# VH-VL binders against b7kms5: the designs that were tried, part 261

Target 1, 80 residues: b7kms5
Amino acid sequence: DTFETVRNTIRIESEVDESLRQLCHEERITKETWLEAAYLYLCEKPEELAQVIQLAQERLSQRKAIADYKRAKTMQERFL
Below, E stands for the ipSAE of ESMFold2; O stands for the ipSAE of OpenDDE; V2 stands for 0.75 times the mean of E and O plus 0.25 times the DockQ between their complexes.

## First folded at step 14 (VH-VL)

Design ye3 (framework fv_miptenalimab; at its last fold request DockQ between E and O 0.87; V2 from the best seeds 0.00; counts 0 for: pae E 2.3 > 2)
Fold by ESMFold2, look of step 14:
Structure ye3 (fold): chain C 80 residues (1-80), chain A 124 residues (1-124), chain B 107 residues (1-107)
Amino acid sequence: as target 1 above (80 residues)
Amino acid sequence: QVTLVESGGGVVQPGRSLRLSCAFSGFSLSTRGVGVGWIRQAPGKGLEWVALIYWDDDKRYNPALKSRFTISRDNSKNTLYLQMNSLRAEDTAVYFCAHRTYSYDKWTSYFDYWGQGTTVTVSS
Amino acid sequence: DIQMTQSPSFLSASVGDRVSITCKASQGINSYLAWYQQKPGKAPKLLIYAASTLQSGVPDRFSGSGSGTDFTLTISSLQPEDFATYYCQQLNTWPLTFGQGTKLEIK
């Protein structure tokens, strides 16, 4: 049977997106198929999937810290 | 039915080399998601992971052993090898060959079938 | 390297008893942990993978629980065939490390 797909939007840091877009162009694939292939491949090597999850957690923490800083700066500017 | 049989163990002097074999049946190491590993157990001690080879010939080693041990395969003979160089007394152990598989929906791997091991003794 | 610490190192129990063996990881390993049984002179046998999933052919008196750093193997009603050494193994981070083992002996 054909794929059942879900349409979603995601936000990726611009430098990462540019690099990924260039890779996908050179290899004649789409970002969507790259994401699916990467996930499926990592499922076959879960030991490597665990490393990707660790990196993803570090990046999530970095994004959260930036967001917290921006909120704190906004509050400080209101009261100063 | 998955089976693994190790061979090539023996008594060797320190500094020498030894090549272990693992003959297997009931699976192919060319099948995606499959791996085979070596695990050893010193007399009276616990288990220590040595190396793993994946279906795509990707390899992983215990860092303490990487400089001296090499894993390889011959898929035409359904056989895995462990080349052990510069052997030391602490390499004395039973060496097991084990089939590695994974669970897609649990996101982990495991060693589900083991051989009975071959004994390596490094002495005098 | 992730250190896996089992407790107790030795456990004495009677047939019919409920026993628990713990395994603690030095870092978080999610649920990527397996339990093995090894009888004297024999190869290890897989009991549980993914912390709590029972391997096919393993009796349901064996169960596993935990996530992160703290894990438990439980045997609900010991049988004579269950006296063995038990090992945990983490599959999260290279190198793949085992606990030091827990020897379960007859009382």
Scores: ipSAE 0.505, ipTM 0.857, lowest interface PAE 1.7, mean pLDDT 91
Fold by OpenDDE, look of step 14:
Structure ye3 (fold): chain C 80 residues (1-80), chain A 124 residues (1-124), chain B 107 residues (1-107)
Amino acid sequence: as target 1 above (80 residues)
Amino acid sequence: QVTLVESGGGVVQPGRSLRLSCAFSGFSLSTRGVGVGWIRQAPGKGLEWVALIYWDDDKRYNPALKSRFTISRDNSKNTLYLQMNSLRAEDTAVYFCAHRTYSYDKWTSYFDYWGQGTTVTVSS
Amino acid sequence: DIQMTQSPSFLSASVGDRVSITCKASQGINSYLAWYQQKPGKAPKLLIYAASTLQSGVPDRFSGSGSGTDFTLTISSLQPEDFATYYCQQLNTWPLTFGQGTKLEIK
């Protein structure tokens, strides 16, 4: 196997990122290798993957809702 | 060639215990990604998922049956087990064991091979 | 639990007919749905997984479609050996659940 890597820009919620960073530090791994391992593991248990996907969809929905609210608020401040 | 053969079925009284076996060949439950599960079918009724065991001995249960049923394996014998305790009339069914695998590109699992089933009858 | 509801429960058709069976989930299950065929006294046989992927060895007259909550199994031209009971299964959420079944009978 080769270990060619691709650079990605990932924005993670600050509290989650901090917790994950701490975990990786304690377990002597990296966020990158953790993500790789977690995905591969879940691919082999797609019943669990499906649940993670559902949670991810919910989180995305929340992000969008927050973004929409901020946009709306900004618009109100500019035009009222 | 994947094959699964269930055994251990019979007639038992309510409250008793029974252990089913599933002897399989053509695959190993130690192979990463492999699972084996139990699915039952009451007479003239549909299918009901009972339990699943993964290659890493991780287990999943139907919540309605978890307190009474235990799934286990013996890799050296290529055999799956279902320990059933405190049996009830509603447990009367044909019990199938089935091979579970997954599709990496479709990110889903499925039961692609099934045994012919063993019949369990719980009656007074 | 996710409830899977098949329609119809019974279907009469003739050889050569195009038939469709529907399966509805009580909540979104993406494409994590499988279809099985079962003949009397026999074990279920996998036909379709991932909602639309044909299992190896299954005739291409079988097809699956749908996503989210609504799914359909279609037999383009019914053959004598296709008369059986069909089940859908969701593999999105524990516990895994099946539809109640659709019995396809000869007219």
Scores: ipSAE 0.664, ipTM 0.899, lowest interface PAE 0.7, mean pLDDT 95
ESMFold2 (binder alone), look of step 14: mean pLDDT 91; pTM 0.940
ESMFold2, fold request of step 15: ipSAE 0.440, 0.448, 0.341; ipTM 0.848, 0.848, 0.823
ESMFold2 (binder alone), fold request of step 15: mean pLDDT 92, 92, 92; pTM 0.941, 0.941, 0.942
OpenDDE, fold request of step 15: ipSAE 0.608, 0.662, 0.627; ipTM 0.889, 0.899, 0.893

Design ye4 (framework fv_miptenalimab; at its last look DockQ between E and O 0.86; V2 from the best seeds 0.63)
Fold by ESMFold2, look of step 14:
Structure ye4 (fold): chain C 80 residues (1-80), chain A 124 residues (1-124), chain B 107 residues (1-107)
Amino acid sequence: as target 1 above (80 residues)
Amino acid sequence: QVTLVESGGGVVQPGRSLRLSCAFSGFSLSTRGVGVGWIRQAPGKGLEWVALIYWDDDKRYNPALKSRFTISRDNSKNTLYLQMNSLRAEDTAVYFCAHRTYSFDKWTSYFDYWGQGTTVTVSS
Amino acid sequence: DIQMTQSPSFLSASVGDRVSITCKASQGISSYLAWYQQKPGKAPKLLIYAASTLQSGVPDRFSGSGSGTDFTLTISSLQPEDFATYYCQQLNTWPLTFGQGTKLEIK
């Protein structure tokens, strides 16, 4: 009896990744098991999951704003 | 089969305290994802959520009641309690306890089984 | 707090009618809404959860729809046992608020 797993690449902000890596090291777990546990825990308390989703949406918007700024700056440098 | 039975209601004077019990069977409050809530209904009025306790003893309260009401449990007796202090006339209601569960693939919870309620009357 | 407003508060209908009861949330609640039926002197009974998922043992004449802020409970052909008070409840944001109820009575 074995887990079926899927390999994916994800991009995490370096400051967040460093903090998460330190936590996982200290607790002797992996980022993968932490992500699985966090998701499963929140599924058992969906009333709290909604707040996590709201935070995730805020962070997504922040990433989009940074990407838009970088794109606009590249356009300005190319045409000036 | 899931059952919940409330008790401890009665007539009390304003300012007094009352402790409600909810005896349940057919589930364990130690099972992950399970909770039990208290919901009340004033005479002729609608339903109002009071409190919820989760399987891990985490608790949530209606903010209007939090200062006066405390939810607790005794897992060895399959019993939930609602301690109500400083009772007021507006606390007059039928108090239900209800089993709370969740749906993993719908990402929501709901109250699927309810007790018959116990009546609390706060009057002089 | 998220305010849940039901419409109508009172509904008079005949056996065999198709009726709809609406529930409006003051803020988005995704699909995290349940519908309950309550008869006088009885505990509420769960009908629908997740806005549209029918609870086991509930007749298929009951259905739910909507997401976000606007939700509807529909009874396709009223039966004598359907005359009761109906409540919606949001389960998205603390505190877990109910609508004020819709009393469905026989003509």
Scores: ipSAE 0.529, ipTM 0.858, lowest interface PAE 1.5, mean pLDDT 92
Fold by OpenDDE, look of step 14:
Formats: C-alpha cells, structure tokens, sequence
Structure ye4 (fold): chain C 80 residues (1-80), chain A 124 residues (1-124), chain B 107 residues (1-107)
C-alpha cells in the first residue's frame, strides 16, 4: 500500500509535545502515525471521540483566554 | 442478515444471580468498529442502557449497574453474556441485546439491530 | 448524566397527518442523536441516526432535524403502521440515555 501525505503545520503545547515525542521514541513510532492512528481509533469509538472533542474545546478556550490576556496587556502598555 | 436472540430470562428471587445470553449471527464481534450492548425496559417504561462491549473487549457500563452487572463475550460461539448479581425488584425488565456500529463520516454510533428480548422478573 | 426530554409524551393523530416529536437534551450533544420506533411486544427499530440520517430501509416520510439540544422527528404523512412509541437517544456522553418516549396513537 502507498499513502500520499499532506504537510501540516501544528503547534502543540511544549510539555505535551515533549511527552508525546518521548512516547513515540520509546514505541518506535512517529507523532504523525500516532495522530493518524489515534484519530482512526477514536472514529471507531465515537462515544470516546466526543469526550476527546470536549477536552479539545476546553484546551482551545484556554488558549484563547491566554491570547486575549496577552493582547490586553500589550494594549495597556501602549497607552500607558 | 444480522440476527440477535436473547435467552436466559426467568423468574428469580431478590439477591439471586442470573446470566443472560445473546446469540448473534450475520456479524463478528472481532470486526473493528463492531459493538454489542444490553438495553433493558421495565414493564410499561422506557429504555435504559445497561452495558456495551467493543470488538477489542473494551467495556462500558451504566454506572448505576456496574457493581452488579458484567458484560462478556465468547467469540467462538458468537454469544454475548450479561451476568447479573444481587438482583433487585427494580431489575425486572425485558433485556434486549443490540448490534452497535458507527458512521465514520458522521462520527457517531447507533444500535441498528435488536433482538426480541428476554424477560427477567425479580420477585419474592 | 444527560437527560433527554421528549414532547409530547402522548400524541393523537390521523392517517395522512403531518406529525412532529421533539427531544431536548439537558446539555449540548452536537448531532449525536438517534431515533427509534417501538411497537408493543417488539424490539426498538432504528429510524434515524446522527440526528438527520435516515437508516436504510426506513421510509422517507420519516425525517430528523436539529443539533445541540433541540431535535425533531417528523413524519410527513402518517401511515397506519406508524402508530407506535418513539424514543430518542443521545450517544454523546456516557452513560447513553434515552428519552422517556412518545406514544403516537390513532385519533
């Protein structure tokens, strides 16, 4: 079997990325194949996928909150 | 042609145990994505999910029943089981087994085939 | 747990009528909702999954709509064989839960 791949630019929290990298190294896999496998597995268990989605939404919300805070701080520094 | 046939129901006294069986055909529980679950219905009442077992032997339970009920399978016999311990009057119901599958493009699961059910009556 | 509330609990209608049954979830469940039909003494039958996808073999007079918390099952033209009890089910969060049911009776 042959697979065509698409390059993706993703940003992962540094500690999560490091932990994931370590795991992949120990298990002789790549982050790419791990992500592919994890998604496909969860698609077969949509009941669990829904929970992962909720966690992902929470993480996104946290990222937005941090971004908003940084933006606000920058604005404050510009006008004070 | 998916078919599911429940058996093992009967009348038992409170505190006793009972094991239900579900013989199925037309699919294999070793096939990725396949699941089989138990759903029960008390007389004149609605439906209550009991437990689910996946193709990889992963299991999910209704938290209210997890301590007393155990779902298991025998792939060589294409049979699903429900071990019920410490039975109570409120466990009186028709117990259905149902085939669970998923939609890849809709990212959801559903129960598309059901057995006719087996009746469990718990009374003193 | 996610509570599923159907309305109405009882519905009287005539053959040929357009009828709608609603299901409300206590929290957002996206489109992870299924509809079942059950006749007396019989097992439930899957009608709709993913909120709006018609199960194979089910007449197209049945349709489902909605997302989030509010869902609707519609029968465009009621047939004699459609008089039964209908249940919604959420498949978003453990434990899986059903609505209390809607009994559709002949007027």
Amino acid sequence: as target 1 above (80 residues)
Amino acid sequence: QVTLVESGGGVVQPGRSLRLSCAFSGFSLSTRGVGVGWIRQAPGKGLEWVALIYWDDDKRYNPALKSRFTISRDNSKNTLYLQMNSLRAEDTAVYFCAHRTYSFDKWTSYFDYWGQGTTVTVSS
Amino acid sequence: DIQMTQSPSFLSASVGDRVSITCKASQGISSYLAWYQQKPGKAPKLLIYAASTLQSGVPDRFSGSGSGTDFTLTISSLQPEDFATYYCQQLNTWPLTFGQGTKLEIK
Scores: ipSAE 0.570, ipTM 0.880, lowest interface PAE 0.8, mean pLDDT 95
ESMFold2 (binder alone), look of step 14: mean pLDDT 91; pTM 0.939

Design ye6 (framework fv_miptenalimab; at its last look DockQ between E and O 0.92; V2 from the best seeds 0.00; counts 0 for: pae E 2.04 > 2)
Fold by OpenDDE, look of step 14:
Structure ye6 (fold): chain C 80 residues (1-80), chain A 124 residues (1-124), chain B 107 residues (1-107)
Amino acid sequence: as target 1 above (80 residues)
Amino acid sequence: QVTLVESGGGVVQPGRSLRLSCAFSGFSLSTRGVGVGWIRQAPGKGLEWVALIYWDDDKRYNPALKSRFTISRDNSKNTLYLQMNSLRAEDTAVYFCAHRTYSFDKWTSYFDYWGQGTTVTVSS
Amino acid sequence: DIQMTQSPSFLSASVGDRVSITCKASQGINSYLAWYQQKPGKAPKLLIYAASTLQSGVPDRFSGSGSGTDFTLTISSLQPEDFATYYCQQLHTWPLTFGQGTKLEIK
């Protein structure tokens, strides 16, 4: 492997990020290598990957709902 | 050349125990991504998934059978086992062992090789 | 558990016919679906995985389609050796579950 990396901007929920950072610190790994390893592991267990995808979809839905609510609230404050 | 051969089937009375074996060749259960599972088929009925063991010894069970059935392996012998306890009449079936693998690009698993099965009959 | 329902349960056809078997999942399973063929007294044989990917060595007269909850196995031109029972299987959620099977008989 060449270990060529690609820079990504990832926004993680603050409490999850803090917990993950702590874990990575204790285990002497990085969030980046953890994500890589976790994905590859789950690819080898697609039955579990499907479960993670479902959870991810739920989390995304929640993010969207919150964003929509904030937008709606802002609109109400500006025009009412 | 993947092959799987089941053995250990027979006629037993309800409440008894039986251990099935599956000798396999052409692959190693220590290889990442490999799994081996048990699937059974009652006479004249469809297929029912029983259990799966991964290369890392992680195990999955049919919830209906988890309390009575145990899947295990011996890598040195390339053999899969199914310990069946407290057998019931409804456990009567042909028991297949099958090789499980995955597709990285399709993000899915499947059972691509099957043994011919061993018959278990539970009757008084 | 995810229930897999096949239709029809029985199908009569002739050599050369185009036949289709459907499989419906009780909930969305994306493309986590496989098709198997089983002949009497024999072990199941994998035909299709990932809903539409043909297993190596399987004749290209077999094809799979669908995603989500509705899936179809198609045999473009039925051959004598194709008369058997076919099963779909979801590999999306534990426990893994199969359809009840479709028996394809000669007319």
Scores: ipSAE 0.674, ipTM 0.901, lowest interface PAE 0.7, mean pLDDT 95
Fold by ESMFold2, look of step 14:
Structure ye6 (fold): chain C 80 residues (1-80), chain A 124 residues (1-124), chain B 107 residues (1-107)
Amino acid sequence: as target 1 above (80 residues)
Amino acid sequence: QVTLVESGGGVVQPGRSLRLSCAFSGFSLSTRGVGVGWIRQAPGKGLEWVALIYWDDDKRYNPALKSRFTISRDNSKNTLYLQMNSLRAEDTAVYFCAHRTYSFDKWTSYFDYWGQGTTVTVSS
Amino acid sequence: DIQMTQSPSFLSASVGDRVSITCKASQGINSYLAWYQQKPGKAPKLLIYAASTLQSGVPDRFSGSGSGTDFTLTISSLQPEDFATYYCQQLHTWPLTFGQGTKLEIK
């Protein structure tokens, strides 16, 4: 009957995290149980999971583009 | 032993309505992750998805048909329905209902069991 | 809408042949693809889901491969009962769509 868990650290955009924390507080749940429930629910509707994955890919790409731009700008400033 | 049996097809004039039924056994539409869909096939043509209903009564429709077709269910009778209004000649087809399930470890869904279909003919 | 294009539309082959049917999606669908077999006057029968997972009760001469936009159904040694029409279906993006079909006939 032992429930196995894995400890993870993640970075969440601050406005998203604040909204999620408020939701979890109001609903009297934890972020961990919300994450598990959301994933399990989406697994039961894979067509909707596909849309979440597409959004996640878009957000990942945007984060990479912003990071690359900032790195390129700081290299130019360090050179100058 | 999953089975699905469609009924309610027939010959109708354009502009009329028909209600198709799908009687099923071997599964419950109340079971999480389960759904049932309608797929149609015009004579000599391929398959076209019409609608899907999930266990939680959430519904999805082919946008070309959404204004005229409504999917619904009666879990106490193990039956789902397709209400088809304002029928057109292009709606002439065999209509199948199909059990939809999902794979947790493959992250996809699929239609694993199908009925034999009921024929709708909308004459000129 | 995601267009699913099958190739070829018609295929003539002999018992014992190895046959491949392709399915191309107009946009990426990862592995959210199923293959169906339909014999004349019958309902479709699921062969493969998740692009490559064989449905229970389907002979292992059937196999599927591919991801993204390009997918293949392969029948390694045709049997008489395999002459049918084959459809792919994407289950990634609404509306769900099928390929136009590939009719496999005896040569």
Scores: ipSAE 0.466, ipTM 0.851, lowest interface PAE 2.0, mean pLDDT 91
ESMFold2 (binder alone), look of step 14: mean pLDDT 91; pTM 0.939

Design ye7 (framework fv_miptenalimab; at its last look DockQ between E and O 0.70; V2 from the best seeds 0.00; counts 0 for: pae E 3.0 > 2)
Fold by OpenDDE, look of step 14:
Structure ye7 (fold): chain C 80 residues (1-80), chain A 124 residues (1-124), chain B 107 residues (1-107)
Amino acid sequence: as target 1 above (80 residues)
Amino acid sequence: QVTLVESGGGVVQPGRSLRLSCAFSGFSLSTRGVGVGWIRQAPGKGLEWVALIYWDDDKRYNPALKSRFTISRDNSKNTLYLQMNSLRAEDTAVYFCAHRTYSFDEWTSYFDYWGQGTTVTVSS
Amino acid sequence: DIQMTQSPSFLSASVGDRVSITCKASQGINSYLAWYQQKPGKAPKLLIYAASTLQSGVPDRFSGSGSGTDFTLTISSLQPEDFATYYCQQLNTWPLTFGQGTKLEIK
């Protein structure tokens, strides 16, 4: 078997990224292989996947809310 | 041709223990992605999920029952078990075992095959 | 826990009727919902999974719709063998939970 990889650019919340890096270092794995393994694990346990999806949706909503707030604030500063 | 057959039900007094068995065929619990679970139904009532065991022996429990109930398997016998301890009157129910599968396309699981159930009656 | 509430609890209808049963989740469960049919003294039978996907072997008069918190099971033309109790189940969050059931009776 061969492993052809695809380069991805992802942005992770800084505190999560830091703790994940530490975990991967301690366990002698990489963030890439951890993500691959986690996804494959969850795909075979949809009940767990569903919960992760819910958490991901919540996090996305939070990101959007923050972005909207920043945008609104910027507009206020420019036009008032 | 998946089949599940429950056994081990009966009448027991409160505080006693009982072990249910579920003999299944048409699939293997060693197959990746497969699960088998217990669901119970009190007389004249709805369905209540009890526990689930995955192919890799990972287990999930109804929190209300986790301290008293244990799900296990014997792959060599294609048999699922439910050890019930400290039985209570409210545990009176028909206990079903069910095959749990999943759809990658839909990213969901479901119980597609059920046994006919075995009756457990807890009374003094 | 996620509470699943079905409505109505009882439904009377005639052969040939179009009937709908609703299921409401106490919180969002995306499309992780299944529908089961149960006849007296028998085990539940899977009808629909993923909210709208028909299980193999189930007549196409059965259909499911909805997402988030509100779901509906529809029987387009009721047949004599369809009189039974129906349950919805969420598979989004532990513990797995069922609706209280809807008993479909002959009018």
Scores: ipSAE 0.608, ipTM 0.889, lowest interface PAE 0.8, mean pLDDT 94
Fold by ESMFold2, look of step 14:
Structure ye7 (fold): chain C 80 residues (1-80), chain A 124 residues (1-124), chain B 107 residues (1-107)
Amino acid sequence: as target 1 above (80 residues)
Amino acid sequence: QVTLVESGGGVVQPGRSLRLSCAFSGFSLSTRGVGVGWIRQAPGKGLEWVALIYWDDDKRYNPALKSRFTISRDNSKNTLYLQMNSLRAEDTAVYFCAHRTYSFDEWTSYFDYWGQGTTVTVSS
Amino acid sequence: DIQMTQSPSFLSASVGDRVSITCKASQGINSYLAWYQQKPGKAPKLLIYAASTLQSGVPDRFSGSGSGTDFTLTISSLQPEDFATYYCQQLNTWPLTFGQGTKLEIK
């Protein structure tokens, strides 16, 4: 059955989510249909999909760096 | 079925301009997912990507050439163009026109059909 | 720019030999790599895309493998018509770039 959908929970940074929610509201679409359309569109331009993947990798690295910094700061405050 | 034929090459002095054409058949550049590009090959050298135009008129350039080269199209004639300005000796090459397509399943594109090229020689 | 480095630059082999050509990317390109064959005086011809998927009409003695930075084109039983120069191309990052080529000569 190719019509099956899945339920998913995703954590998105609040500023990005707010901007996306506003866009979807103004265009009268849902976040789910936007996500599906964005992915399908990028598959038609794989060179651009690769650049989006590069950006996603950079954002993942930035999130990891922020998490590491917060952990180090907490340890410093605990032993001060 | 897919064919691409380049023309407009020749001998040109440095600093001058030249417009290359690529007449194609067997596909439409208005079809979603389709692109056409220019690739060049200097004498005795390898391949160098020049530019690509997508079906929606979005364009990408080799940054070393972007200031002097412009890709464009005329869909009514099924023709791709490369405008080359301020030509240099280093622009001497065979210029190929190539059809670009993609694989949804593999998340990649590729140049599946090529013309035979047109030769540009930049010399005094 | 992603630099694509092919090895060897020249390869001499006999009909029936198994030969391999390596292509190394200066950074990860996933599997977004194509292989082309170019005979003297002719345009390149697509052999393989997505690192390992054989283009329609290409003999199955050609195969591709690899991902990330290291890729290999293999010809399992070299034929006389396989004399050519072979190029890899990455399609992961702008600008699109090619390897410098590998010239395959029949002994």
Scores: ipSAE 0.345, ipTM 0.818, lowest interface PAE 3.0, mean pLDDT 91
ESMFold2 (binder alone), look of step 14: mean pLDDT 91; pTM 0.941

Design ye8 (framework fv_miptenalimab; at its last look DockQ between E and O 0.86; V2 from the best seeds 0.65)
Fold by OpenDDE, look of step 14:
Structure ye8 (fold): chain C 80 residues (1-80), chain A 124 residues (1-124), chain B 107 residues (1-107)
Amino acid sequence: as target 1 above (80 residues)
Amino acid sequence: QVTLVESGGGVVQPGRSLRLSCAFSGFSLSTRGVGVGWIRQAPGKGLEWVALIYWDDDRRYNPALKSRFTISRDNSKNTLYLQMNSLRAEDTAVYFCAHRTYSFDKWTSYFDYWGQGTTVTVSS
Amino acid sequence: DIQMTQSPSFLSASVGDRVSITCKASQGINSYLAWYQQKPGKAPKLLIYAASTLQSGVPDRFSGSGSGTDFTLTISSLQPEDFATYYCQQLNTWPLTFGQGTKLEIK
C-alpha cells in the first residue's frame, strides 16, 4: 500500500480535541491514524456508523444554532 | 454460492431450553465485514430481528430477548448457534439465519442470503 | 425502538399493473432501509438496500426511493411471480426493525 496523505483542516470542539489528544498520546497513536482507523472500522459495521452519523448530525445542528444565535445577536447590537 | 441451513427446531414446553444451529457454506465468519444473524417469524406474523454476530465475535441482541437468548459461533464448523432459555409461548416462530454483509460505497448493511428456517413451537 | 409502518397492509393488483408500497419510519433513518420479498413457506429475499440500490439478480422492474422517514417500493409492471408479501427494514438504529408487511395479491 501507498500512504500518500492529504492535508485537511478540521475544527474540533476544544474539550473533545483535548480528550482525543490525551487518548492518542497514551495509546501512542495520532489523531489522524485514529480517525482513519475509526472510519474504516465503522464502515465495516454500518449499523454503528449510522448511529455515529446521527450523533454527528445532531452536533452539526447545535453548531448551526449557536452560529445563528451569534449572528442574530450581532445584528441586534448593530441596528438597535 | 452462499447457503444456510437451520436445524434444532421442535416442540418444547414453556420454561425449557433449546439450541438452534445454522450450518453455512460459501463464506467464512472469520472474514472481515461478515456477519450472521437470527430473524424469527411468528405464525402469520411479520419478521423480528433476534441477534447478530460479527466476524470479530462482537454481538448485538434484540433488547427484549437478550436476557434469555445467546448467539454464538463455531468457525471450525461454519456453524451459528442460538441458545434459547426460559422459552415462552410467544417464542413460537420460524427461526431464520441470514448472512449479513455491507456495502462500502453505500455505507449500509443488509441480509442478502437466508436459510429456509427451522420451526420452534412452545406449548404446554 | 424505531417503528416501521407499511401501507397498505393488503394490495390487490393485476399482472402488468404499476404498484407502489410505502414504508414510514417513526424517526429519521437517512437511507438505511432495505426491502424484502417473501413467498409463503419461503425465506425472505433481499430486493433493495440503501433505500434505492437494486440487489444483484433482482429484476429492474423493482425500484426503491425515499430518504429520512418516507420510503417507497415500486414495481413498474407486475409479473405473476411478484405476488408475495413485502417487508421494509431499517438498519439505522438498534434494534433492527421491520415493517408489518404488505401482502400483494392477485385481483
Scores: ipSAE 0.641, ipTM 0.894, lowest interface PAE 0.7, mean pLDDT 95
Fold by ESMFold2, look of step 14:
Structure ye8 (fold): chain C 80 residues (1-80), chain A 124 residues (1-124), chain B 107 residues (1-107)
Amino acid sequence: as target 1 above (80 residues)
Amino acid sequence: QVTLVESGGGVVQPGRSLRLSCAFSGFSLSTRGVGVGWIRQAPGKGLEWVALIYWDDDRRYNPALKSRFTISRDNSKNTLYLQMNSLRAEDTAVYFCAHRTYSFDKWTSYFDYWGQGTTVTVSS
Amino acid sequence: DIQMTQSPSFLSASVGDRVSITCKASQGINSYLAWYQQKPGKAPKLLIYAASTLQSGVPDRFSGSGSGTDFTLTISSLQPEDFATYYCQQLNTWPLTFGQGTKLEIK
């Protein structure tokens, strides 16, 4: 009965990652088990999962806006 | 089979308190993912969600009612309670308790089994 | 609070008709919507969850569609036992709100 896993790479804001890393260290868990547990727990409370999704959508928009700003600033530097 | 039976309704004067009971069978409120809620319906009106308790004792309330209503449970009796304080005329309604479950792969919850309700009348 | 608005409030139809009831959310609720049927003096009965998933034991003449803010309950061939009041409920955002109801009456 081998538990199948998938290797992933993700990018997390550095301050969030540092906080999560410290939590996982203190609690003697891994980021992987934290991610799995958080998702499974929220699936049992979809009303709370919906709130997390709403926040995730906001964060996604913020990351896109920052990326767009940085590209525009880079173009300005090339033309100035 | 899942059953829920409400009791404790009646006629009360404004400002008084009343405690409703919901006796249930066919499920355990200790099972992960399970919840039980209270929903009410004023005469001739629609449905209004009142409160929900989860298997882990987490509790959620309609903000309009939270200051006066408290949900609680006694797992040894498979019974849920709704304590209603400072009752007002607008609290007159049929009060239902309902089993709440979720769909893992649809990412939503729903109230799949309902009791027949108990009637609360708040009048002078 | 998310306002759920049903349309129409009243619907007259004959046995055998195809009828549709609309539910509109004041903001996005993804597909986290349930439909209930309620007959006079009875408790509500779950028909559909997740906008389109039919609850076990519910006749397949009932179907649901939509996502985001606009949802529809459809009864493909109306039966005598289907004359009732229908409610939608969103389960996306606290507090868990219901539509005001649609009363389906025999014509």
Scores: ipSAE 0.513, ipTM 0.859, lowest interface PAE 1.7, mean pLDDT 91
ESMFold2 (binder alone), look of step 14: mean pLDDT 91; pTM 0.936

